# Designs tried in a protein design chat: VHH binders against o75319. Part 7

Target 1, 181 residues: o75319
Amino acid sequence: GNHIPERWKDYLPVGQRMPGTRFIAFKVPLQKSFEKKLAPEECFSPLDLFNKIREQNEELGLIIDLTYTQRYYKPEDLPETVPYLKIFTVGHQVPDDETIFKFKHAVNGFLKENKDNDKLIGVHCTHGLNRTGYLICRYLIDVEGVRPDDAIELFNRCRGHCLERQNYIEDLQNGPIRKNW
Below, E stands for the ipSAE of ESMFold2; O stands for the ipSAE of OpenDDE; V2 stands for 0.75 times the mean of E and O plus 0.25 times the DockQ between their complexes.

## First folded at step 1 (VHH)

Design z06 (framework vhh_4orz_3; at its last look DockQ between E and O 0.50; V2 from the best seeds 0.00; counts 0 for: pae E 6.2 > 2)
Fold by OpenDDE, look of step 2:
Parts: structure tokens; C-alpha cells; sequence
Structure z06 (fold): chain B 181 residues (1-181), chain A 120 residues (1-120)
């Protein structure tokens, strides 16, 4: 059924734009069928996502979904003007090189096609924290040359929650640079 | 109660094929991603293949292009077609439910498993 993800309520729905980047992280929005299991103030639907982004005077140009399920919401629940990309990212383990490359390629493609605007890349997993944070930081480190600690600090500050997975943090800080092509 | 029952395992020669089958019950099958896991003697359990609720698939590098996962939502079943089997594929294979939660567990439920043995 419409089981609410564990600890989902504990995380802020939407983070802030990461300064100097086009990234914004958020937890997974839940379709209307989940609302009956939530208090009104706990609800966070695809519509709510866009409203919250708008409240920040921002606009989403791409959504990257890192979850393995499709039970949370449907791409059809999103405006047609916003591309939706699914990148299968296994939880708990460090994403493999292929997953990392797919993410980088998607981001680079977006940036290339959206040079004339300031639309954001919205990235989410279940909580919009660990998988999301790792891939964003991995991109900043590998592609933008950002120091690992700076990338992590920036993400944590903007998301409003800190990366929790030690294996992700360790890989970001001490792991090898992954291929960008 | 969540139940997963695997079948289809057996002994096969290298290069051969097997098809595993999993019958699921006790939960809303259509809402969850399903996976096949395997555990070889003395090794950790590893995921092999995953299929989302919507039918999208992913595979471990070791089985990519050889294995195919599929599901039948009408029957609450998951299958794993294994081709070009290798001795290193020898393991107990488990059907599993992926909850996609950051709960510390990779997969939430699995069955008793079915033995697959590939001889050289």
C-alpha cells in the first residue's frame, strides 16, 4: 500500500539552492493517495514541491529521481514543461561508476541546453539526503573541482540536513575521482 | 504476512540456462520494486537484479546481458531468466522486496531461496 517511507517526516521537504550551482535537493514528493496517512502540515505532493520552489523565487528545469520505486508519484504528476529523469541508484552503497557517469552526463546535458536561463536541477532520492547528496557532491568534486569538504558542507547547509552515510562521506573525501566521460 | 517463495533452481552445466520463479504474497505487490539476490558459500549476499514497480530493470555488472528479470503484477510473480551460466553463478538465489527506505537494510524481505549449481 501507500506506506510512508521511514523517517520521511523528519526531513525538510525542500532545501535551498546551492550557491554557485544549479542544484536543489528535496525529499521525495508523495502523490495524493498518501495524504490520508499524513497530517495536513506533513503533506508534500508534487504540486507542493513546485509551490515551494516558486516561493524561493526559483524554477525547476529538470528533476532527477534516484529512487527505485514508482509508488511515490508519477511523472505525469509533474508539469510537462519539466523533464523527468530516472537514474536507478541503489541505496546504502556508493553508486557505481556507471551511475555516477549517468548523473554527470544528465547534469552536463542540462547545463548545455539551459545556458540561457537559471532553472534548477532538482535532485531527490527518498529523503533527498544521502544518495542525492553523494551524487551532487561527486559532481562538484569531479567536474567543478570543488574541495570535498567544501562540497559536503555546502550541500549539508543548503539541504538543511547532513549526509549520514559514512561510506558516502569517506568516498567523497578520500575516494578516487570518477571518469567524466 | 509477507511471503516469498522461490523455485526453479537446480544443477546445470556451464553455458546452460535456468529460469527462477518467485511467488509473492502478503503485501501490495504492484507498489514495490522486487529483486533477486544470491549468496555463494562463504560470501556475502549480493543483489543480482532489480525490477521497479513500473517495470524498469537494473542488473549487477556480473550478470548484465546474461540475466533478465521480469514481473507479472497480475500474478504477483517475479522471474529471473539466467543464460550463459558460469560456475561463479553458483549460489542460493533469493527473491526480495526492495522498500527503498534508508532503514539500514538493503532489502526488507526474502524467501528461503533456491539453490543454483553450475558445474564446469
Amino acid sequence: as target 1 above (181 residues)
Amino acid sequence: EVQLVESGGGLVQAGGSLRLFCAASGFTFDDYAMAWLRQAPGKRREWVALITSGGSTDYADSVKDRFTISRDNAKNTVSLQMNSLKPEDTAIYFCAVYWDEDSGSYFDYWGQGTQVTVSS
Scores: ipSAE 0.021, ipTM 0.368, lowest interface PAE 5.5, mean pLDDT 90
Fold by ESMFold2-Fast, scan of step 1:
Structure z06 (fold): chain B 181 residues (1-181), chain A 120 residues (1-120)
Amino acid sequence: as target 1 above (181 residues)
Amino acid sequence: EVQLVESGGGLVQAGGSLRLFCAASGFTFDDYAMAWLRQAPGKRREWVALITSGGSTDYADSVKDRFTISRDNAKNTVSLQMNSLKPEDTAIYFCAVYWDEDSGSYFDYWGQGTQVTVSS
C-alpha cells in the first residue's frame, strides 16, 4: 500500500551532517506512487534526497535503510554509484545485539574504504529519528567513546528533532556498552 | 476493507505443537510485514514473531528457537508453527499488519484472535 506513514510529514526530510562524524540522518524517501497523496512541498523522493544533500555541499557514499519494509522505495530508485544496505530493524524496541553488530560492521567497513574522501553514511528508518538515532548514537558511544548525553545532543541538534522513545534514550544513557562489532 | 482471520488454536499438553494460520484480505499483502501477537490473561498484548514481505524473520526472546513464522504471498497467508509449548504460552494469538511506523499504531488491522491453551 501507498499510505503515508503516520506523522511522516511532521519531520524535516534531511538533517545536517553530524560534525566530527560521517553520519547524516533523514526520514524515509517515498517513491513516486506516494506523490498522489502529497502536496508538492511535502514530496521527498529518492531524487529529492540526493538533491537536498547536494544543496548542503555533501555527498552520500552509503545508505543504510533500517525500515522493516520495502514498500517505501526500491534500491533501484537510488543512483547505482551509492551502495545500499538493508538492516531490517524492528521499531519500538531497543535493537538487539545482532542488529547493532551489523550496523557497526557496515559503518567500520565504509570508513576503512573511504578514508581518502569525505563521503557520508546516510541512515534512515521511517522517521529518521528513533531507530536511526539509537544506532548512530550507539556507534558513537561504543566505538568512538563519545559520552552518551553528548551523542544524543549532537544527533538531536543535527537531525532537527529529539529522540522520542524513552526506552532508547534510557539504554543509550545507562545501558551496557555493546562489544559486538 | 482489511480483514484478518486467525485459526488453528486449541488445547495442547506442555511439550506439544500447534500451527496457527492467518488469512488476509483487503490490502496489498506483499507490501507489508506481518506479525503474530499474543495476550495472556491479565497481561498486555505483546508481539512474538514478525516476518518481512521478503521472508526475513524476528522473534521475541521468549519464543526464539521454538516458534517459526512463515508466509505465502501468493495466497495472502501467514502461519505460526509453535513447538515445545509451555503453560506460559497460553494466550489469545492475533495476526496483525506491521506498518513500520515509529509514532502511533505500528500494529494495525487486528483479527479476532485464536485461543491457545497449554496444560501441564
Scores: ipSAE 0.530, ipTM 0.779, lowest interface PAE 2.1, mean pLDDT 90
Fold by ESMFold2, look of step 2:
Structure z06 (fold): chain B 181 residues (1-181), chain A 120 residues (1-120)
Amino acid sequence: as target 1 above (181 residues)
Amino acid sequence: EVQLVESGGGLVQAGGSLRLFCAASGFTFDDYAMAWLRQAPGKRREWVALITSGGSTDYADSVKDRFTISRDNAKNTVSLQMNSLKPEDTAIYFCAVYWDEDSGSYFDYWGQGTQVTVSS
């Protein structure tokens, strides 16, 4: 239905671009039908997302949606010029290697196609925190060689909220480097 | 109440095909992702295929290019076309609905399953 996801109101809508990367994280935007359950200052629609990105002097070139449902908004609510990609990521568990590979493949493809601009990859799950933070950090660690603690600190600071799931944090800090192919 | 009813399983020779069906009721079908999972004897249950409410699909690597998941929102059904079947595909196949919430488990929304047996 149109119920507000639990704790969704507790998170900042959009983070800041992660310096030295092409990533920006945000919580799931909610289409207009959800707004009857929200105060005006709590609303965060697909249009609001793009306005907030523009306010930061940035532009989205890809949205990666990590949720299993389309009930929050429809892809047609996004500008036709911005590619949309769904990568189904189960919650509460460290994503499997196939999910990680799909994320890496999507990011690498974007970077090749957009080498001559500064457009951002927007990544979200429901809250834009745990699944989103894990996959972004996993990419930075495995593909860019960033130290785990540096990746986590950068994500937390730019998202404005710390990663919460200890199993994700443990896997990033102490787990194996994943293959990129 | 939520009800998921699988059908279409059976015995098939390696290289053959089967089509599984899942009839769903008791929830707003259009709002949720649907999945097929399977459990082979002595193994843990594993996901096989997923389809979002919007129709986007994803597959386990072991079945990619051989299986096709689809949904019919007008009939509240999910289908799994299984081609080029291998003995390793032998399992009970379950239809499931997934809730995209950070808390809670989707375990209680499984059907009884339908048996698929692939002989050599």
Scores: ipSAE 0.017, ipTM 0.302, lowest interface PAE 6.2, mean pLDDT 87
ESMFold2 (binder alone), look of step 2: mean pLDDT 80; pTM 0.801

Design z07 (framework vhh_4orz_3)
Fold by ESMFold2-Fast, scan of step 1:
Structure z07 (fold): chain B 181 residues (1-181), chain A 119 residues (1-119)
Amino acid sequence: as target 1 above (181 residues)
Amino acid sequence: EVQLVESGGGLVQAGGSLRLFCAASGFTFSDYDMAWLRQAPGKRREWVALIYSGGSTDYADSVKDRFTISRDNAKNTVSLQMNSLKPEDTAIYFCAKLGYSEDYGLDYWGQGTQVTVSS
């Protein structure tokens, strides 16, 4: 199936870099086979992603793909110079501690290897909103000590869309800090 | 009423083969992507193989080149051919219908079929 994901067209392709961090969030890029179902202005391929990041005077150093599928695009569709990490996450559910730990480990590793540059960590799920926003905010809260409401506001503003899943918001605001070192 | 019924599990020696079957009913089978997942005792469920409505396939690295997923739209079935089985493949294997998007995750799961690989 090359069906366009539900509501995918409702979201901005790519947000702004989150100031004070190395994060940028976007919706899932769709490989060329999906373009027959899209108007030219709706297309958002892997190439389009890199063009839009470059238009913001930014550069990607890592992509973290949170979707539970590999049907939207292949890692081979990305430049060889940009590492790709797949973390399978199911929608509607708050990511479990193992998933949170894996995300934190990947981010920490990237930051250690990229101290001498300003490259960004690109994070996406299907819409680049709920799973994406949860894991980025969880990192800011648990690792960087950001207040939950401040992390959520920063993500919402930079993504251009507000986190929609109440269970995700509730966990960020009132859930325990996960010390997944 | 969506229904998925797995079969074909059993006890097999390391290096052996098994073929699992999933009979689907209650939905337009040809319109949906189908998956096989597995869960070993005390471990999380993990994705094993995926077959898209158009017939293309994807596999987890742990089973790539050993397992083959296929579908028969006329019979509403998904099959998983498992070759070169290892003790670490011991698990309950589940057939799953993918939901409308990854935000809905796995829309429906079967009851599962037990696969035990002896060393």
Scores: ipSAE 0.017, ipTM 0.249, lowest interface PAE 6.2, mean pLDDT 87

Design z08 (framework vhh_4orz_3)
Fold by ESMFold2-Fast, scan of step 1:
Structure z08 (fold): chain B 181 residues (1-181), chain A 120 residues (1-120)
Amino acid sequence: as target 1 above (181 residues)
Amino acid sequence: EVQLVESGGGLVQAGGSLRLFCAASGFTFSSYEMAWLRQAPGKRREWVALITSGGDTDYADSVKDRFTISRDNAKNTVSLQMNSLKPEDTAIYFCAAPYSYDEIYGSDYWGQGTQVTVSS
């Protein structure tokens, strides 16, 4: 069965670009097979994602998929012109150093290759909140030197929903800087 | 008809072992992640162990090196081997089938739970 993930409908499909960064966060797009369980206004396919980004006058240059599954959509459902990167990220616990390093490496690589444009790095997990918010904030804190509370506030405001997982928030505020870089 | 049915719970002495089983029916078991969560008296439910459709495992820090999760796709079962049990492990243990590895608490299917009591 193609049941909708719990609470997926409760979240905005796509946030706003985080000012001063190349990040935009969104919830997982759902392939056509899920649409039988959705009203037309609830649909958020890979195509809908790109339409909503374009409506904000933005352009995606990379999608980072933090889910540990391929059941929601397939990479081939995305335009061939936009690179797709899967980083299998375990839910509920703070991502390990290897996962944090992979994320930082992908972001830094994208930024080096895209100096001459303003394309965005799209990041999602299932709801586009906890894993997504954690890794984006971790990057801003560790690499860009942003204060933890400022990174969290920026993410929450631009995503339109607050980080929910207390262990993630605590790690961002009080945890060690991961010097993977 | 989707069902997850737990078994194997009971009373055991500290330092002992128990194996929990979860029998699944009514969905494509091999495609799902499978998880165990527990709820101690007066506390909220917490994740314990997870096994992906591909067989990768993950554990909460409190049970690492003591618990082992495994699955048998031919029999549509997931099991939790619990060794070196402590009184703090006393809880109702629930089997769950998340659509997503990162959304255990948002699991599509849940069992009714099986009681595990560890005496000191």
Scores: ipSAE 0.089, ipTM 0.336, lowest interface PAE 3.5, mean pLDDT 89

Design z09 (framework vhh_4orz_3)
Fold by ESMFold2-Fast, scan of step 1:
Structure z09 (fold): chain B 181 residues (1-181), chain A 120 residues (1-120)
Amino acid sequence: as target 1 above (181 residues)
Amino acid sequence: EVQLVESGGGLVQAGGSLRLFCAASGFTFSNYAMAWLRQAPGKRREWVALITSGGSTDYADSVKDRFTISRDNAKNTVSLQMNSLKPEDTAIYFCARTYIKVSSYGYDYWGQGTQVTVSS
């Protein structure tokens, strides 16, 4: 099925760039087959994503897809110049250390290859909130040395929605720093 | 100009292992994600494994824990280590340079493929 994800309409499509970082968060884009179930103002296709990023005077250099499904859109639905990376991440659970490591490695690799530009790393899960916010904040805390409360506040402000999952917030605030392997 | 050449395919018994290689030339290999896809007789091509320019990997559910993709940027090669092979893994295996297109395929250059046959 082409069921719209639960509560997907409750969230803003795209946040703002997180200042001092290369991150921008958004909810999952939905391919053309979903549009018959949406009002025109509710549509958020892969092309709509890029239009909204351009409207903010930003440019995507990488998309990291954290959903545990491929049903919402295909990489082929994206513009031909933007790399796509899939990291299958289960919802509800705090991401495991292997998932955290993969995310950090992808971000570090992008930053090394994009030293001479200002292109953004776009990160999304289904709602662009809990898994997305956790992994971005985990990166900022563990790699960039940002204080946990500051990372969470920055994400919440720029996404336009607060992290909802208490177990994710608890792990960010009080959990161990995950060292690079 | 761009060339991808696969090797390492062959006939193996179920439970066996094979290592596939893809030699790339004609572009800056280290700047591109590389993928392996396969096509079984009478079926559509399906994606098997991907490795990004930064070295992050991802796998189709059907091959997770059995296959490992790796790359050697100094030698311009991408490899696929295939363990615990099943008859269902029988297919032509293709190396592809990953290029995201607005149409339905997402890959801009393909090798000719290498045949893998797994006997029961």
Scores: ipSAE 0.000, ipTM 0.095, lowest interface PAE 20.2, mean pLDDT 86

Design z10 (framework vhh_4orz_3)
Fold by ESMFold2-Fast, scan of step 1:
Structure z10 (fold): chain B 181 residues (1-181), chain A 119 residues (1-119)
Amino acid sequence: as target 1 above (181 residues)
Amino acid sequence: EVQLVESGGGLVQAGGSLRLFCAASGFTFSDYYMAWLRQAPGKRREWVALISSGGSTDYADSVKDRFTISRDNAKNTVSLQMNSLKPEDTAIYFCATGWESDDYSFDYWGQGTQVTVSS
């Protein structure tokens, strides 16, 4: 099953590092079998991801995959040097507290183990936008004390696309701070 | 509220054909992907066919070249044409839908239609 996810081509492959953080967001990489359905300029494989990160003079130290499927690529498609974490997150619903906790725990663990380097935490869902942006902003708000509007603006600017789901935006702006890590 | 109603199941001899239908209501049908999944006695549920909002199709290896999924956005229906049926195709067949950007989450399910293939 190798059909391209709907609207996947509409989004930039990789955003910019979010200044003051270790986060970088991108859309899901598609393994080589998908390339038969893509023009050369549309290809974004796991290899392409790492090439684009290197072009920004950055280095990935962790990938957090928020998709609810394993069909897009396999962990073995990634370099052995980069840890991979899967957090199955269903879309269009605001992630539950357990999912938020898992994300925060993974980020905190990475930061503790990577004090002596400047490696990035790469986060993606299918488009690298709604689930990805929500969890990154939730971390910045709840853990780092960033104002909700500032977190959202920073993510939107660095990703190159604005969060689209109003329920996610509403929760970030008006929802309670989660202290569950 | 989203409603999915399957029909077209029945009993057929091996090598026969059936066409399943799913009538959908309560959502903007053309914006959602549609899928067919099945559950055989004593087995886990498995997907067999998918059609995206844009019309792209995918099939499980076990049914490829035998089954064809199609959709009619004007009538809010999805169909599964099943040819060259085998006894191992015996299962309850379910229509499912979800928001494709959310990785085929199967947010809504029908009640299913029974397909029995005799040897």
Scores: ipSAE 0.017, ipTM 0.262, lowest interface PAE 5.2, mean pLDDT 87

Design z11 (framework vhh_4orz_3; at its last look DockQ between E and O 0.73; V2 from the best seeds 0.00; counts 0 for: pae E 5.0 > 2)
Fold by ESMFold2, look of step 2:
Structure z11 (fold): chain B 181 residues (1-181), chain A 118 residues (1-118)
Amino acid sequence: as target 1 above (181 residues)
Amino acid sequence: EVQLVESGGGLVQAGGSLRLFCAASGFIFSSYDMAWLRQAPGKRREWVALITSGGSTDYADSVKDRFTISRDNAKNTVSLQMNSLKPEDTAIYFCAREYYDSDLGDYWGQGTQVTVSS
């Protein structure tokens, strides 16, 4: 399957580093087989991702892939020096507690292992917006104690697009108290 | 209420054929891309075939040239013709409606079991 995800072209490929955090968000990079359906200026490959990160004077130390599919690119398309973690995350609904805990565990592990450098955690789903924004904000709220509205504003500004799904926004703002265990 | 109801599954011998059907209701069917997914024992659900609202099709490599997806906008149905079946095709097959920011669609049915004996 090389069909382009709906509305994927409408989103900036890569956001900006979120100040005060180790996060950067982006849309899913697409392997070369998709490029026949894209104009040259629309292409965003795994190589393009790394070039854009370098253009921001940043370096990725981990990629967390939240998509519930493996068709967009293979981990082998990434430099061997960059760890890759897949967390299968169902779209359109608030992630379950197990998915949230896996994300928190991965981030905490990265921060411990990388305390002596400034490398970033790259997070993406298909569009780098709703699932990605939800889990980043959930981490900032639950683990770092950030106010929900402040986490959402920071993500929206740095991604360059606002969170769109109301169920995610409402869960972040008013959802149940969650444990970090 | 969006509903997707699959049918046509069953037990077949290797090399045989089956045709799956999906009846859709509760939305403007002709405006959506539709897909078939499958879930083999012990494996996560995976994409099998897509048909766009405009009629263009795409297939997973594992089923290319053996499976054909089609749609009937007058009857609000999507079908999957499955030829040259292999034991590896054994799975629950789901009909799905494609939607923004979802890798496997936003709605899928209860599924229909396909079992291919050797």
Scores: ipSAE 0.095, ipTM 0.504, lowest interface PAE 5.0, mean pLDDT 89
Fold by ESMFold2-Fast, scan of step 1:
Structure z11 (fold): chain B 181 residues (1-181), chain A 118 residues (1-118)
Amino acid sequence: as target 1 above (181 residues)
Amino acid sequence: EVQLVESGGGLVQAGGSLRLFCAASGFIFSSYDMAWLRQAPGKRREWVALITSGGSTDYADSVKDRFTISRDNAKNTVSLQMNSLKPEDTAIYFCAREYYDSDLGDYWGQGTQVTVSS
């Protein structure tokens, strides 16, 4: 399979580090087999991801892959020095409490093990927007006590694109705090 | 009121063929990309084949050159021709409406069972 995900080209490959946090969001990297359908400036392979992070003077310490597929790239395409975690999320519906808990646990574990460095947690879904933004904002709201509108604004600014799913935004603004860890 | 209804599954011997059908209703079928997904016992649901609204197709590596997806916009149907079936193809096969913000689509049917014996 080398079909480019719908709207994937509409989004910036990598956002900026979210100030005051260890998060950076990006869209799914596409392995070399997809490049035959992309112009050179549209390519965003796993290698391109690490080059773009380095260009920002940042370093990844963990990648959290929120996609429900491995058809876009394989963990083996990543440097063996960077841990990779898969949390299967379908999209469309707000992630369930178990998924939210898994995400929070992974983030907390990383932060505990990386107190003495400044490495980033890279988070992506297919577009690096809705599922990615939801889970990052959910963490900031529930764990770090950030106001929902401030979390959403910070994510939107740093990603370079605004969260698009109204049900996700509604849950972040008015939904219950998940304290299941 | 989006509905997807699969049919055509059954029991076949390795090397055999089956054709699956999906009847869609409740949306403008011709405007959507359509997909087939499958789920084997104890496994996650995985993508198998895609056909865009424009008619271009894509396949998972495990089924490439054996499966062919097609659509009939006049009848609101999407089909999957499965040739050279293997025991590893045993799964419930689901029809899905593709959605940019979902890796498995936004709607899927109840599925149709395909069992391939050795």
Scores: ipSAE 0.638, ipTM 0.831, lowest interface PAE 1.3, mean pLDDT 93
Fold by OpenDDE, look of step 2:
Parts: sequence; structure tokens; C-alpha cells
Structure z11 (fold): chain B 181 residues (1-181), chain A 118 residues (1-118)
Amino acid sequence: as target 1 above (181 residues)
Amino acid sequence: EVQLVESGGGLVQAGGSLRLFCAASGFIFSSYDMAWLRQAPGKRREWVALITSGGSTDYADSVKDRFTISRDNAKNTVSLQMNSLKPEDTAIYFCAREYYDSDLGDYWGQGTQVTVSS
């Protein structure tokens, strides 16, 4: 369907690269069929995503889609040069260990294969905030050894919006470290 | 406590019709978007239809023009009229709250089985 996600318009389409990382977060791009329901300045398509990334003098090397639906856009809407990975992630709930592991594995695989470049890992859910922020922060905390508060602050600053869900924040701050394999 | 209770499922022949119902309680029903989801054997749960708190509707392409979602805020109910049913519509159907926030909703019931025979 072509229904605009609730509050989708309220979020910046694309964040900034997180310094010291290869991560960039963004809200879900919407395929062309959604445009009829949007003002021109509200439109954010897969094409617009790449244009905005380019405007930041960056390049996407991987897109990780955390949404639990496939109605927003198709992988075919993306350039063939950028791999697309779907990790179905239910909202509201703290991602389970399997989801966390899938995310970490994908990121680590990308980094291993992309040591010779500076391409970014683009991560998004619906709003590119809560699920996205949690998994990015979880990675930084568990894999990179970043202090939870520092990871959260860094993500919030770069995304331009703050994590909203307390269960995510609490888990990041006080929850157990998840194994990386 | 948030509760969603689905009903109306059953066995129907291809081309037939069913009407599903969902009774909601434990929250301000009129303030939430509601959705129908379904899960076929061996497949992931997928969204079928959405009705916003404002009454706007949306449908998966696979059910568009065949299914109709409606709500009654006075009764805290959501309905799904399913016409021209196909064997591929066979699934457990779930009523879900706040679809857009979680992509599948944050709450859903036990579901109701819909079986469409060829």
C-alpha cells in the first residue's frame, strides 16, 4: 500500500555519518507510488536517498533494512552496485539475540570486504531512529567497546533525533552484552 | 491490559467470502491505527490491511479490491470483509494495533484461521 507511515514526515530523511564509524542512519525511502500523497519537498525516494548521501560527499556501500514490511520500496529501486540486506526487525521490542547477531555479522562482513574504501553502511527502519539506533548502538557497545551513553549520544547527534523508546535505552545502558558470534 | 480477539475465520471455497472481526480492549481504541495481518504456513507474517484512526484505509496489493477493512469506534471493533477468496489467502489472520510504529503492530490476538479450498 501507499499509506504514509505515521510521523514519517516529522523526521529528517538522512542523518550524518557517525564520526569514527561507517554508519549513517536514515528514514525509510518511499517508492514513487507514495509521491502522490506527498508535497514535493516531503518526497524521499530511493533516488533521493542516494542524492542526499552524495551531497554529503559520501557513498553508500551497504543498505541494511530493518523494517518488517516490504511495501515501502523494492531492492530493485536501488542501484545494483549497492548491496541490500533485509533484517526483519519487529518494532517496540528489543531485538532478540538472533537479530542482533545478524546485524553484527552483516556489519563485520562489510567492514572486512570494504577495508580499501570509505563507503558507508546505511541503516534504516521506518523512521530510522529506534530500531536503527538500537542496533547501531548495540554494535558500538558490544563490538567497539564504546560507552553506552557515548554511543547513544553520538547516534542521536548524528541522526538529528533522539532515541525515543525507553526499553531500548535501558537495554543499551544496563542490559547485558550480547555475544558477537 | 491490551487485548485483541479475532473471530470469523473458517473454511470456505475459492471465490467465497468471509468476514473477520476483532474486538479490542484495554486502550483508547479510537486513537490508534489498526491493521489485519496474516501468516501462512512457513511464511512470515505480513500485513493485509490498515485503517487509520482517521478512517483512511490501505491494502496489500495481493488483497486490494477484494478485501475491505472497517472499524467501529463505538464498539471498539475492526472488521475485514474478504471477498473472492483464493487458496493463497489461507492463513492465520491477526488483528494488530498501531501498525506503522512497529510494522506489524505492538499487539495482536491469537488469530483466526482462514482456509480457502480450491
Scores: ipSAE 0.041, ipTM 0.513, lowest interface PAE 2.7, mean pLDDT 92
ESMFold2 (binder alone), look of step 2: mean pLDDT 84; pTM 0.849

Design z12 (framework vhh_4orz_3)
Fold by ESMFold2-Fast, scan of step 1:
Structure z12 (fold): chain B 181 residues (1-181), chain A 122 residues (1-122)
Amino acid sequence: as target 1 above (181 residues)
Amino acid sequence: EVQLVESGGGLVQAGGSLRLFCAASGFTFSDYAMAWLRQAPGKRREWVALIYSGGYTDYADSVKDRFTISRDNAKNTVSLQMNSLKPEDTAIYFCAKDEGFYDYSSYEMDVWGQGTQVTVSS
């Protein structure tokens, strides 16, 4: 159904670009059928997403959707000019190695294809926080060599909300570096 | 209209066992993953177990090796076998259709029925 996810209204729609990276995180956009359950200032449709990115003088070149559902919006709700990648991830669990590999491969491919521009990789789960923050931080740690605490702090500052799931934080801080890309 | 009816709860002593049942109607049961959630007094609802449409299962760490989820697609039922029960397992247990619950925290899921009360005495 057209139920607004719990706590969805508690989170900022879009964070800021993470400096030194091509990442920007946001909460899931909700298609027009959800708008009757929202005040005008609470609306965050796919169109609203692109308007907010433009307001920051940024441009999306890829959206990675980490939600385990297709009920919030459809790929056809997005501009044809922006590639969309769905990676189904379970909300409670640390993503498995196959999921981490798929994310890293998509990011690396985008960066290679977009070396002549400054377009961003937009990443979201439901709240744009735990799964989103985990995979972005995992990429920065494993591929870019960023220290775990620095990656987490950078994500938290730019998203405007701190990673909440202790198992995700623990894996980032103390887990093995994964060479799976 | 989706309808889920939980049953099988009761009072049991620590170390005992209970089997919960959920009867589902109003949707194509075999196409959906089914979950069990629980809510203790004054606490947030938490996810306990999940069974995928293909039969694969996942469990919360707190119940691994003690609880077993199963389904019977011919009867539109999902069951939870609870062994080695602890006082900490005391809660109302809810059956849920997977409407993308993986997308939320376990306490963010909608429940459709009244649940079934499980009380474990020490």
Scores: ipSAE 0.014, ipTM 0.200, lowest interface PAE 7.0, mean pLDDT 86

